# VHH binders against q9xw16, part 22

Target 1, 132 residues: q9xw16
Amino acid sequence: MSGWNAYIDTMTAAAPSIKRCAIVGAADGSVWARTEADNVFKASEEELKTFVALFNDVTQVPAKGADIEGVHYVVPRTEESLIFGKKENTGFFAVKTKSAVLIAVYEGPNEVAAQVRKAVESMQTYLNNAGY
Below, E stands for the ipSAE of ESMFold2; O stands for the ipSAE of OpenDDE; V2 stands for 0.75 times the mean of E and O plus 0.25 times the DockQ between their complexes.

## First folded at step 18 (VHH; framework vhh_6fv0_2)

Design d3 (at its last look DockQ between E and O 0.10; V2 from the best seeds 0.00; counts 0 for: pae E 5.5 > 2, framework grips, placed apart)
Fold by OpenDDE, look of step 18:
Structure d3 (fold): chain B 132 residues (1-132), chain A 123 residues (1-123)
Amino acid sequence: as target 1 above (132 residues)
Amino acid sequence: QVQLQESGGGLVQPGGSLRLSCAASGFTFSDYYMYWVRQAPEKGLEWVSTISSSGSTIYYKDSVKGRFTVSRDNAKNTLYLQMNSLKPEDAAQYYCATDAPSGEPDLYRADVRGQGTQVTVSS
């Protein structure tokens, strides 16, 4: 287990509604860590390459939406380093750090989403401060 | 309690126009993002447009760009959607939604959007 797996564990522990989670390279979408086994994060690296490229211009993302693990999500708005999507009772939060993108896929209502967002943004802050 | 009420829907011919309104109450309207979403028969809920609290940030679904215009009047607690050059595929129940009170959108929750207004486009 790489050091990055610990951050996966931290996020999933902070937000139990996270079903799958990944840390990928911001430049190329390469997977650094992900949930595995019964909760395996299934996005391909090709898909992730496309996904992380969305952060190059987040203002264009709402018009197009975002795809993760073959699922299309509505993206009603974005922030500079945050892309989040909705699909019925599911969604995702993706945050960009200096060198990584953290992706968390969750199930639940708005209250659940808030906890997920907090978890990934906390990790974002930590990693940024650590230089990643 | 968040309350939203849409109006302005109706029957129009292709190429026609409608102006939807959404009256908001029960929250500080000017502090939150507002959204338009729609649902056509046998289709899922579809996002249409987003406008920030000040109106400075606006997003549109690609298929409505150049035809729809979202705006808001914070003094009147009202959200608008001007729909021009309407197409049959625009026919749907249109809803307004809000980030209130949490600050995070949940477009699929009925308690953060109105009852909707029906838009029908037919020759």
Scores: ipSAE 0.687, ipTM 0.849, lowest interface PAE 0.7, mean pLDDT 93
Fold by ESMFold2, look of step 18:
Structure d3 (fold): chain B 132 residues (1-132), chain A 123 residues (1-123)
Amino acid sequence: as target 1 above (132 residues)
Amino acid sequence: QVQLQESGGGLVQPGGSLRLSCAASGFTFSDYYMYWVRQAPEKGLEWVSTISSSGSTIYYKDSVKGRFTVSRDNAKNTLYLQMNSLKPEDAAQYYCATDAPSGEPDLYRADVRGQGTQVTVSS
């Protein structure tokens, strides 16, 4: 297995309610790895380019919301390197590293969302320490 | 003060059934989505099912579809989970949960759930 796919597996194992997940380039939204098969992460490169650009000024994102996989999410909160989106039973966390954006889409209540956040932030820290 | 209390867990053999209940108080139950989540030893919380405030919209984790049925009785402030065709993989502590009282996510709170009820599946 490629090295980037192992990071997808690590995040989904740490937070079992992650439904789909991806690692994409922070500059251009190019897909480095994603969940595949029955849980394929479907966002287009055009959509991902727009999405990662939200991190250029995260403070503007709550007013705009965010689109991933053709789904529009309300963004109730952001932090310097984190965007949290919600729609009905689902949500996402996205975190930015030096070179990448990690995106995890999940289902469930706030307690499940907290575990998803921890999984992506743990990987964010790991990749930043490795120079990514 | 929001209170959730689960019951109905127990020991069953593979293929058996259990019905879990969740008694809710301290908030307007009929205004909020309710959830079932579970936790096996040394694993994270796993989402199982969601039911809308009216009960008209229901979601299941793929691995339990067709085997588990969530329902609610808003007059009795009670949430239910009927679990059929139980597998060893379903063994866990089961919790009901809600996003009440805020109606928005609270990313820093993990306490909007009950004490749980144990489901054990073995021969």
Scores: ipSAE 0.134, ipTM 0.571, lowest interface PAE 5.5, mean pLDDT 86
ESMFold2 (binder alone), look of step 18: mean pLDDT 80; pTM 0.803

Design d4 (at its last look DockQ between E and O 0.75; V2 from the best seeds 0.00; counts 0 for: pae O 3.3 > 2, framework grips)
Fold by ESMFold2, look of step 18:
Structure d4 (fold): chain B 132 residues (1-132), chain A 123 residues (1-123)
Amino acid sequence: as target 1 above (132 residues)
Amino acid sequence: QVQLQESGGGLVQPGGSLRLSCAASGFTFSDYYMYWVRQAPEKGLEWVSTISSSGSTIYYKDSVKGRFTVSRDNAKNTLYLQMNSLKPEDAAQYYCATDAPSGMPDLYRADYRGQGTQVTVSS
């Protein structure tokens, strides 16, 4: 396991359309790493705590959608360890590992979204295999 | 080429009902999630409901839950939306949509949604 910031760099390099992303603790939403500099991931601790709790029952998320960074997203469906949201030409993917939630916020059309999803799911697999 | 065609819209009074249909062709309908979305004048598209390829998993936007019922008939390649207890805020152009080839919903691009059917609710 390397420093958590290297994983942020790996995801943004794999999917350049990612505008902001973070790795947060699944239990409490505490920030383990995030994009910094000009594009700081700016979700509050209270918002992240609420967000990661959505993974306690993903089937209830589509009815009301999800909020991150003060933005409300439509969630048209979920999977056991995946929540994705859309708002106009922007969106997010969030995946849960054993200990963490990976969040990537992107801009672009649906074709770009597939690249973002692949990047976060690859990291999900890597962290799960590492015990996280 | 994906082809989707909505029908069944019209004018109803508040509290009334309508049943929308979406005829699908040009793809294997039974393999894909289907969606209903709607758009009121000068507003963005709003997601309404989702139904899985088999019909076994269904999601509704909270504001329509209990009033709308989505269903599908895979033998007829047809998606349905039964709308009961209609309210003025339900008035919109209604579209059906499906996943893009990437396997992600493209609710906002015309290539993967129909031309729509108008629902008008007035007292």
Scores: ipSAE 0.397, ipTM 0.728, lowest interface PAE 2.7, mean pLDDT 88
Fold by OpenDDE, look of step 18:
Structure d4 (fold): chain B 132 residues (1-132), chain A 123 residues (1-123)
Amino acid sequence: as target 1 above (132 residues)
Amino acid sequence: QVQLQESGGGLVQPGGSLRLSCAASGFTFSDYYMYWVRQAPEKGLEWVSTISSSGSTIYYKDSVKGRFTVSRDNAKNTLYLQMNSLKPEDAAQYYCATDAPSGMPDLYRADYRGQGTQVTVSS
């Protein structure tokens, strides 16, 4: 376990609806930390490379959607450093920091989405301030 | 309470046009992103278009680019979808949706969408 696992734990604690979570390199999608065991984040390296590259031009993502862990999500809109998607009672939030992408996959009613977003954006802010 | 009311659907031939409207109430329309989504028979709900609060940011599903145009009139609390060159695969129940009040697009939440308007494309 690396020091980055603490941030995984922080996000999952802040939003219990998060089922799986990962922190990856923004440049190459390399996994820095992820949820493990029963909640293992299962995205492949190739998939993550493709995913983080979406932040190069977020304006194109809604038209295409986004894939995480082999699941295709609808992406209704994006923000400069935020990509989020939905599929039925599941969804994801992905935020980009200076050097990382934080990905949280959640399950539950739509009401939980706000809490998930808050969790990942709070971490985004913290890491950005820390230079990451 | 968020209320959305779609209208303008109907039956058209391939290549035809329709203009959908969505009347919004119960929230500050001009502060929120609006969306069009659709559901065809035996298919899941799919996203069609997004427009930001000011209209400055717009997104389309690839399959409707160049044919559909989303717009809004914030003074009238109304969202529009101009659909040109309609294809059979565009046939669906069309819904408008909003980020209000949660600030997140609740596309799959019925109370954050209208009742929908039916679009049928057939020769």
Scores: ipSAE 0.023, ipTM 0.507, lowest interface PAE 3.3, mean pLDDT 90
ESMFold2 (binder alone), look of step 18: mean pLDDT 81; pTM 0.813

Design d5 (at its last look DockQ between E and O 0.86; V2 from the best seeds 0.00; counts 0 for: pae O 4.8 > 2)
Fold by OpenDDE, look of step 18:
Structure d5 (fold): chain B 132 residues (1-132), chain A 123 residues (1-123)
Amino acid sequence: as target 1 above (132 residues)
Amino acid sequence: QVQLQESGGGLVQPGGSLRLSCAASGFTFSDYYMYWVRQAPEKGLEWVSTISSSGSTIYYKDSVKGRFTVSRDNAKNTLYLQMNSLKPEDAAQYYCATDAPSGEPDLWRADYRGQGTQVTVSS
């Protein structure tokens, strides 16, 4: 239980619609922290390696979508440090910091997406300012 | 209230062309990303194209690259999709969608996209 778990708890507290969440290394997709137990984040390290590599060229992601935990999401658009996807009543937000990628998978009506995004971007800002 | 109205669909032969339009109202059109999505029979809604508020950023689904061109006229509050070299697999109900007002696209909600326009491709 590393200090990174506190950031997982922070994001999940900030956005209750987040079902699963992870903080991974931006370089290799290694898991630094994740939701566990009943809400275990299930993405494999291989999948995460592929996922974080998407940030190398986000402009190509919408054309192909993104996979998290074996689920394929539509990615309507990307930003330099933001990839988000949607699938029916689920979606994800992934933001990149200097050294990490924060991934939050949520479930619920679309209205909850704004809160989820705010949660992960707030954490992104905090971590960036902290040098991570 | 966000209002989107698609038009320009129809029946074309393979290799044919169509130009779709989307008339937008009820929000500041020029401030938002716009999207084209489509739904074929017995298939889920799928993303086709994205264009940023200024038009400077554009994305396409791989299968339509080189054939479809998205554009917008912010002065007319209109989104366009030029579809060339149409294929049977392009047949679908085409919808325009927006990030407005929440700032995120909701491809699954009717109030964030229009009623759609039907595109049929058949020889």
Scores: ipSAE 0.023, ipTM 0.454, lowest interface PAE 4.8, mean pLDDT 90
Fold by ESMFold2, look of step 18:
Structure d5 (fold): chain B 132 residues (1-132), chain A 123 residues (1-123)
Amino acid sequence: as target 1 above (132 residues)
Amino acid sequence: QVQLQESGGGLVQPGGSLRLSCAASGFTFSDYYMYWVRQAPEKGLEWVSTISSSGSTIYYKDSVKGRFTVSRDNAKNTLYLQMNSLKPEDAAQYYCATDAPSGEPDLWRADYRGQGTQVTVSS
């Protein structure tokens, strides 16, 4: 658990606009690490299990959008291993690795969103190379 | 320097059709995804459709799937939305939008959104 918390710290340091984030198991949505305290990532395991299953066919996601922490986001497009959602000046990026899904919820305009995407994709690459 | 100009809106009866156009300039149109969004009075912006830079990938919100068709002509720098079987709930101001230059969709920023064209479904 403490080892996975270091990855949370790395992502939030790389993109300060990330308000909440988590690393969850790709098969079942189990939480491996998340932001805590005042910035607790509050999604239930039931919601996360539904969310990670979206990666089974990302092409179906834009039609209905996605829910995280009880908030509904529009998903205007997807990419292989990437789902991003938008709601006004907030959004999320989620990427899938071999074993995990990384989720980052942020606030700010698109300039900020690009920084968040880079942070999450960098961690995705690192974890994939490490076998996760 | 992104410039988008929508046209083709108007008044139509339920079940009717309209074809919207979006003329684009100030960026390399063929490099970027394009989007249609709409806004009805007293409502927020609502995403309608997405089309990839080549036109090969297309998404629609469920409520318009089968009735609306998005397309693009990269040689003319123009995005289109063919709207068939129009319903009262489709009445809105329609905007085109782009992810240029950030590469991330920004459906709500005026800099990446056109001026809009009004679609009114009668009665």
Scores: ipSAE 0.393, ipTM 0.713, lowest interface PAE 2.5, mean pLDDT 88
ESMFold2 (binder alone), look of step 18: mean pLDDT 82; pTM 0.822

Design d6 (at its last look DockQ between E and O 0.80; V2 from the best seeds 0.51)
Fold by ESMFold2, look of step 19:
Structure d6 (fold): chain B 132 residues (1-132), chain A 123 residues (1-123)
Amino acid sequence: as target 1 above (132 residues)
Amino acid sequence: QVQLQESGGGLVQPGGSLRLSCAASGFTFSDYYMYWVRQAPEKGLEWVSTISSSGSTIYYKDSVKGRFTVSRDNAKNTLYLQMNSLKPEDAAQYYCATDAPSGEPDFYRADYRGQGTQVTVSS
């Protein structure tokens, strides 16, 4: 498996409720790795460019929410370097590293959201420590 | 157990005002983010506003910004929503809600939401 693809596998293994995820460049939303095949992460190039720009000021995000994969999510609040969205029984967590944004889309009740957040934030810490 | 009790709903004409209250007990109110959400008949829950535990950070859904004001009184364990310039689309059952113990918003679950208060906007 390729280098960046291994990080996708690590996150999905740590939180099985993750349905799709990606690692994208923080500057332009370019896809470095993503889930593929039956669970392809299919956000458009335009959408990803808009999405990563939300991290320029996360406090402005709740007013309008966020879109990923053509789905609109409510963002009830944000935290430093973290945007999370909710839509009924689905959601996403997104975190920014020095050079990347990690995005994980999950399904399940809120009881599993903590597992997804932990998986994504653990990878955020790892990549930051590695200079990414 | 978390207990939340909303009040202050009623019938109002378009352009009118209402002030909702949410009395909290069974948890340390001043440690938690609070939310207002609403539900119109045969529709899902809609997030309206968020206020941080200290009251220093506030978010609104874009469609209510400038018309609604959320506030809290931590000494009285009470959350408020001042609703001005009400529109027919604001008619709904209004709920206050708080975070799940894991620290994420959980207003879809009744354990962290009150029973609601009805707001009716009728000409």
Scores: ipSAE 0.514, ipTM 0.778, lowest interface PAE 1.8, mean pLDDT 89
Fold by OpenDDE, look of step 18:
Structure d6 (fold): chain B 132 residues (1-132), chain A 123 residues (1-123)
Amino acid sequence: as target 1 above (132 residues)
Amino acid sequence: QVQLQESGGGLVQPGGSLRLSCAASGFTFSDYYMYWVRQAPEKGLEWVSTISSSGSTIYYKDSVKGRFTVSRDNAKNTLYLQMNSLKPEDAAQYYCATDAPSGEPDFYRADYRGQGTQVTVSS
């Protein structure tokens, strides 16, 4: 288990509604850490490669949505380093750091979404400050 | 309490136009993103368009780009959707929606969207 797994644990502890979570390379979508076992993050590396490339122009993402783990999510809007998606009572938050993309898939009402967002953005800030 | 009321739906022929309106109350309209979503028969809720509080940021579903135009009048607490070149696949119940208090879209919940207005496209 790499040191990156600790950050997975931190995010999932901060937001219990996170069902699956991953930290991947921003350049190529390579998986650095992910939830495993019963909560295994199942996105393929090919899918992740495509996903992280969305951050090259986030303004184009809403028009087409985003796919994670074979599930298509609506992306109502984006921010410069944030892509989030919705699908009924599920969704995801993906934030980009200097070198990584943090992805958290959650299940629950909007209230839990806010908690998930805080968790991933907090980690984003931490990693950015750490140079990652 | 968030209140949204859509209007302007109707029956049009393919290639026709409609202009939807959404009257908002119960919240500070000018501070929130607004959304249009739609639901066709036997389909799930589908996002159509987003407009920021000031109107400076706008997004469209790919299939409606170039045909639909979202706008807002914050002085009137009203959201608009100009729909041109309508296609049969655009037929749906159209809803306006806003962000939840947390600042994120939750238009899957009726609490943050209107009752809808029906758009039918048929020759």
Scores: ipSAE 0.702, ipTM 0.859, lowest interface PAE 0.7, mean pLDDT 95
ESMFold2, look of step 18: ipSAE 0.483; ipTM 0.758
ESMFold2 (binder alone), look of step 18: mean pLDDT 79; pTM 0.806
ESMFold2 (binder alone), look of step 19: mean pLDDT 81; pTM 0.817
OpenDDE, look of step 19: ipSAE 0.324; ipTM 0.695

## First folded at step 19 (VHH; framework vhh_6fv0_2)

Design j1 (at its last look DockQ between E and O 0.78; V2 from the best seeds 0.00; counts 0 for: pae E 2.2 > 2)
Fold by ESMFold2, look of step 19:
Structure j1 (fold): chain B 132 residues (1-132), chain A 123 residues (1-123)
Amino acid sequence: as target 1 above (132 residues)
Amino acid sequence: QVQLQESGGGLVQPGGSLRLSCAASGFTFSDYYMYWVRQAPEKGLEWVSTISSSGSTIYYKDSVKGRFTVSRDNAKNTLYLQMNSLKPEDAAQYYCATDAPSGEPDFYRVDYRGQGTQVTVSS
């Protein structure tokens, strides 16, 4: 748990607009690490299992959108290893690595969203190169 | 300086058709995704359709799939929405949007949207 928490800290430091984030297992949605304390990432285990399964075919996601923490997001488009969602002035980015899904929930306009995406994709690349 | 101008709205009966247009300028239109969104009086902004820069990838909200067709003409910098079999639930102000210049869509910031075009469906 302690080792994975450092990656949470790295992403939140790289993009301060991230309000909550988590690293979950790609196969089952199990939580490996998440933001805690005053900004707890509180998605249910059932919700996370459903969410990570979206990466089995990302082309199906825009039709119905996606749910995280009980919040429904519009997903206007996807990429093979990336799902992002929008709801008013908030959103999320989620990327899949070999073993995990990284999820970051943020607040702010599109200029902020690009920084959040970069932070999450940089970590995706790092973990993939490390075999995760 | 993204500029978008919607047109083609109007009043139709249920089952009717309309074709919306969105004229784009101030960016390289052919490099960016385009979107249709809509807003009814008592509802928030609703995403309707997405089309990739080349037109090769298209997504629709479930409730409009099979009735609406999005297309683009990159030579004319114009986005289109053909709306068939219109229902009262489709009545809204329609806007186009783009992920230019940031690369991420921003449906909720009004400074980058045009005035929109009104679609009214009534018997």
Scores: ipSAE 0.429, ipTM 0.733, lowest interface PAE 2.2, mean pLDDT 88
Fold by OpenDDE, look of step 19:
Structure j1 (fold): chain B 132 residues (1-132), chain A 123 residues (1-123)
Amino acid sequence: as target 1 above (132 residues)
Amino acid sequence: QVQLQESGGGLVQPGGSLRLSCAASGFTFSDYYMYWVRQAPEKGLEWVSTISSSGSTIYYKDSVKGRFTVSRDNAKNTLYLQMNSLKPEDAAQYYCATDAPSGEPDFYRVDYRGQGTQVTVSS
């Protein structure tokens, strides 16, 4: 296990509604860490490469949505370093750091989204401050 | 309590136009992103458009780009959707929705969108 697994565990612990999450390279979508065992993050490298490329122009993402783990999500809006999607009682938050993209897929009522976002953004802030 | 009331729906022929309005109350309208969503028969809730609090950021579903125009009047607490060149596949119940207080889109919650206005497109 790499040191990045600790950050996965941190995010997962911070928001129990998170089912799966990953930390991937912002440049190429390479997986640095992901949830495993019973909650395996299943996105392929090809998919992740496509996903992280969305951050190159987030303004175009809402029009088309985003795919994670073979699931298509509606993306109602984006922020400069934030892409989030929704599908019924599921969704994701993805944030970009200096060198990484943090992805958290969650399941539950819509009100859990705030906690998921907070968890991911908190990690984003931490990693940015750490130079990652 | 968030209150949203849509209006302006109706029956139009393909190629026709409608202008939807959404009257907002119970929250600081000018502080929130607003959304248009729709639900067609036998389909789930579908996102249509997003407009930021100031109106400076706007997004559209691909299928409505060039045909629909979202706008807002913060002084009137009103959201608009101009729909031109309507197609049969645009027929749906249209809802306006707002963000949760935390800033996330929350249009899947009934209490964060209006009762809707029906748009029917038929020759």
Scores: ipSAE 0.153, ipTM 0.600, lowest interface PAE 2.0, mean pLDDT 91
ESMFold2 (binder alone), look of step 19: mean pLDDT 80; pTM 0.813

Design j2 (at its last look DockQ between E and O 0.29; V2 from the best seeds 0.00; counts 0 for: pae O 8.8 > 2)
Fold by ESMFold2, look of step 19:
Structure j2 (fold): chain B 132 residues (1-132), chain A 123 residues (1-123)
Amino acid sequence: as target 1 above (132 residues)
Amino acid sequence: QVQLQESGGGLVQPGGSLRLSCAASGFTFSDYYMYWVRQAPEKGLEWVSTISSSGSTIYYKDSVKGRFTVSRDNAKNTLYLQMNSLKPEDAAQYYCARDAPSGEPDLYRVDYRGQGTQVTVSS
């Protein structure tokens, strides 16, 4: 819906190094919004269902890493509502809200990761405060 | 200013053991998560294990779990990796690494990684 698309725009504007992102349902990985057009966030329903289930116990994630858009990322550690993935010069941040998972895929030197994290965590806080 | 010095590598037969050490200076060691990463010839860096600042939280790559044990001694500013049941696939240059100042893992940044110690596994 148009309301959820605005949140996509807010995150990408806040952190230009975000190349693709999505907001998906925490229970089943259903896509509520995503980057489209030239920067389509591409993940299958099955991949997203598997991905959001990682938040059921984030302590198990580092052992095998995580997959998004058919790309395997190493996950050196996690936090209760945050999964951070790395592969070469690219990475992702994923955060869980009450109802959703926010996923942002970025590219660039590792020094930009803090900007991406701030953007997704700011949106996480906003959505949690709004009841989502 | 961050200085990390790995040691303890060597040649070992399959099934053997080695204990790696990483001496840290130039930062408050006890404040940071620490990592072991490795690089085989003509391969990219591979994450191996993570240990929290206190040592209470530990993660391993699945392929080394049960064989490797990471530990730290914050009084001595030293990180350790006990490697048991070594396989030819474990042969690599092993590096210790620290979190970036912003608290994100930055396993590929030379400034937060030592020079490495070589582990060779062969008959």
Scores: ipSAE 0.392, ipTM 0.711, lowest interface PAE 2.5, mean pLDDT 87
Fold by OpenDDE, look of step 19:
Structure j2 (fold): chain B 132 residues (1-132), chain A 123 residues (1-123)
Amino acid sequence: as target 1 above (132 residues)
Amino acid sequence: QVQLQESGGGLVQPGGSLRLSCAASGFTFSDYYMYWVRQAPEKGLEWVSTISSSGSTIYYKDSVKGRFTVSRDNAKNTLYLQMNSLKPEDAAQYYCARDAPSGEPDLYRVDYRGQGTQVTVSS
């Protein structure tokens, strides 16, 4: 296990509604770490490459949505370094650091989303401060 | 109770203009990002525009850039969408929707939207 797995564990522990997580390279979508075993993050490298490219212009993402793990999510809004999607009682938060994209897929009502966002943004802040 | 009430829709010819309004009540309007979304027949909900709490951050769908202008008056608890140079493909039911409070992590509140206002574009 790489050191990045510890950050996966940190995020997944921060919110029970988080089902799967991944840390991927912002430039190419390469997987640095992901949840495994019963909570395996299933997005392919090709899909992730497409996903991380969304951060090149986040303002257009709400118009087309985003795909993660073969699931299409509506993206209601974006921020400069944040993309979040929603599909029924599921969703995701993705945040961009200097060199990475952190993705958390969650399940639950809208009320749980706040905690999920907090988890990924906290990690975002930490990694940015660490130079990643 | 959170309430959103859209108005200003109507029938216009291609190239025409409409100004939509959304009256908000039941919450601190100035704390929330607001969205315009639309739904055309046989299509799903489509994002049109985003405006931040203060109005300092604005996003548009590519196809409406240069034609639509989103704004808000927080003193009046009102969201606006000025639509110029309307095209037939702009015809839809238009809704305003609320997001999370500024500075708070949350998800888009798709359940908080009005009844919508119909925009029809036809010659």
Scores: ipSAE 0.012, ipTM 0.298, lowest interface PAE 8.8, mean pLDDT 89
ESMFold2 (binder alone), look of step 19: mean pLDDT 80; pTM 0.809

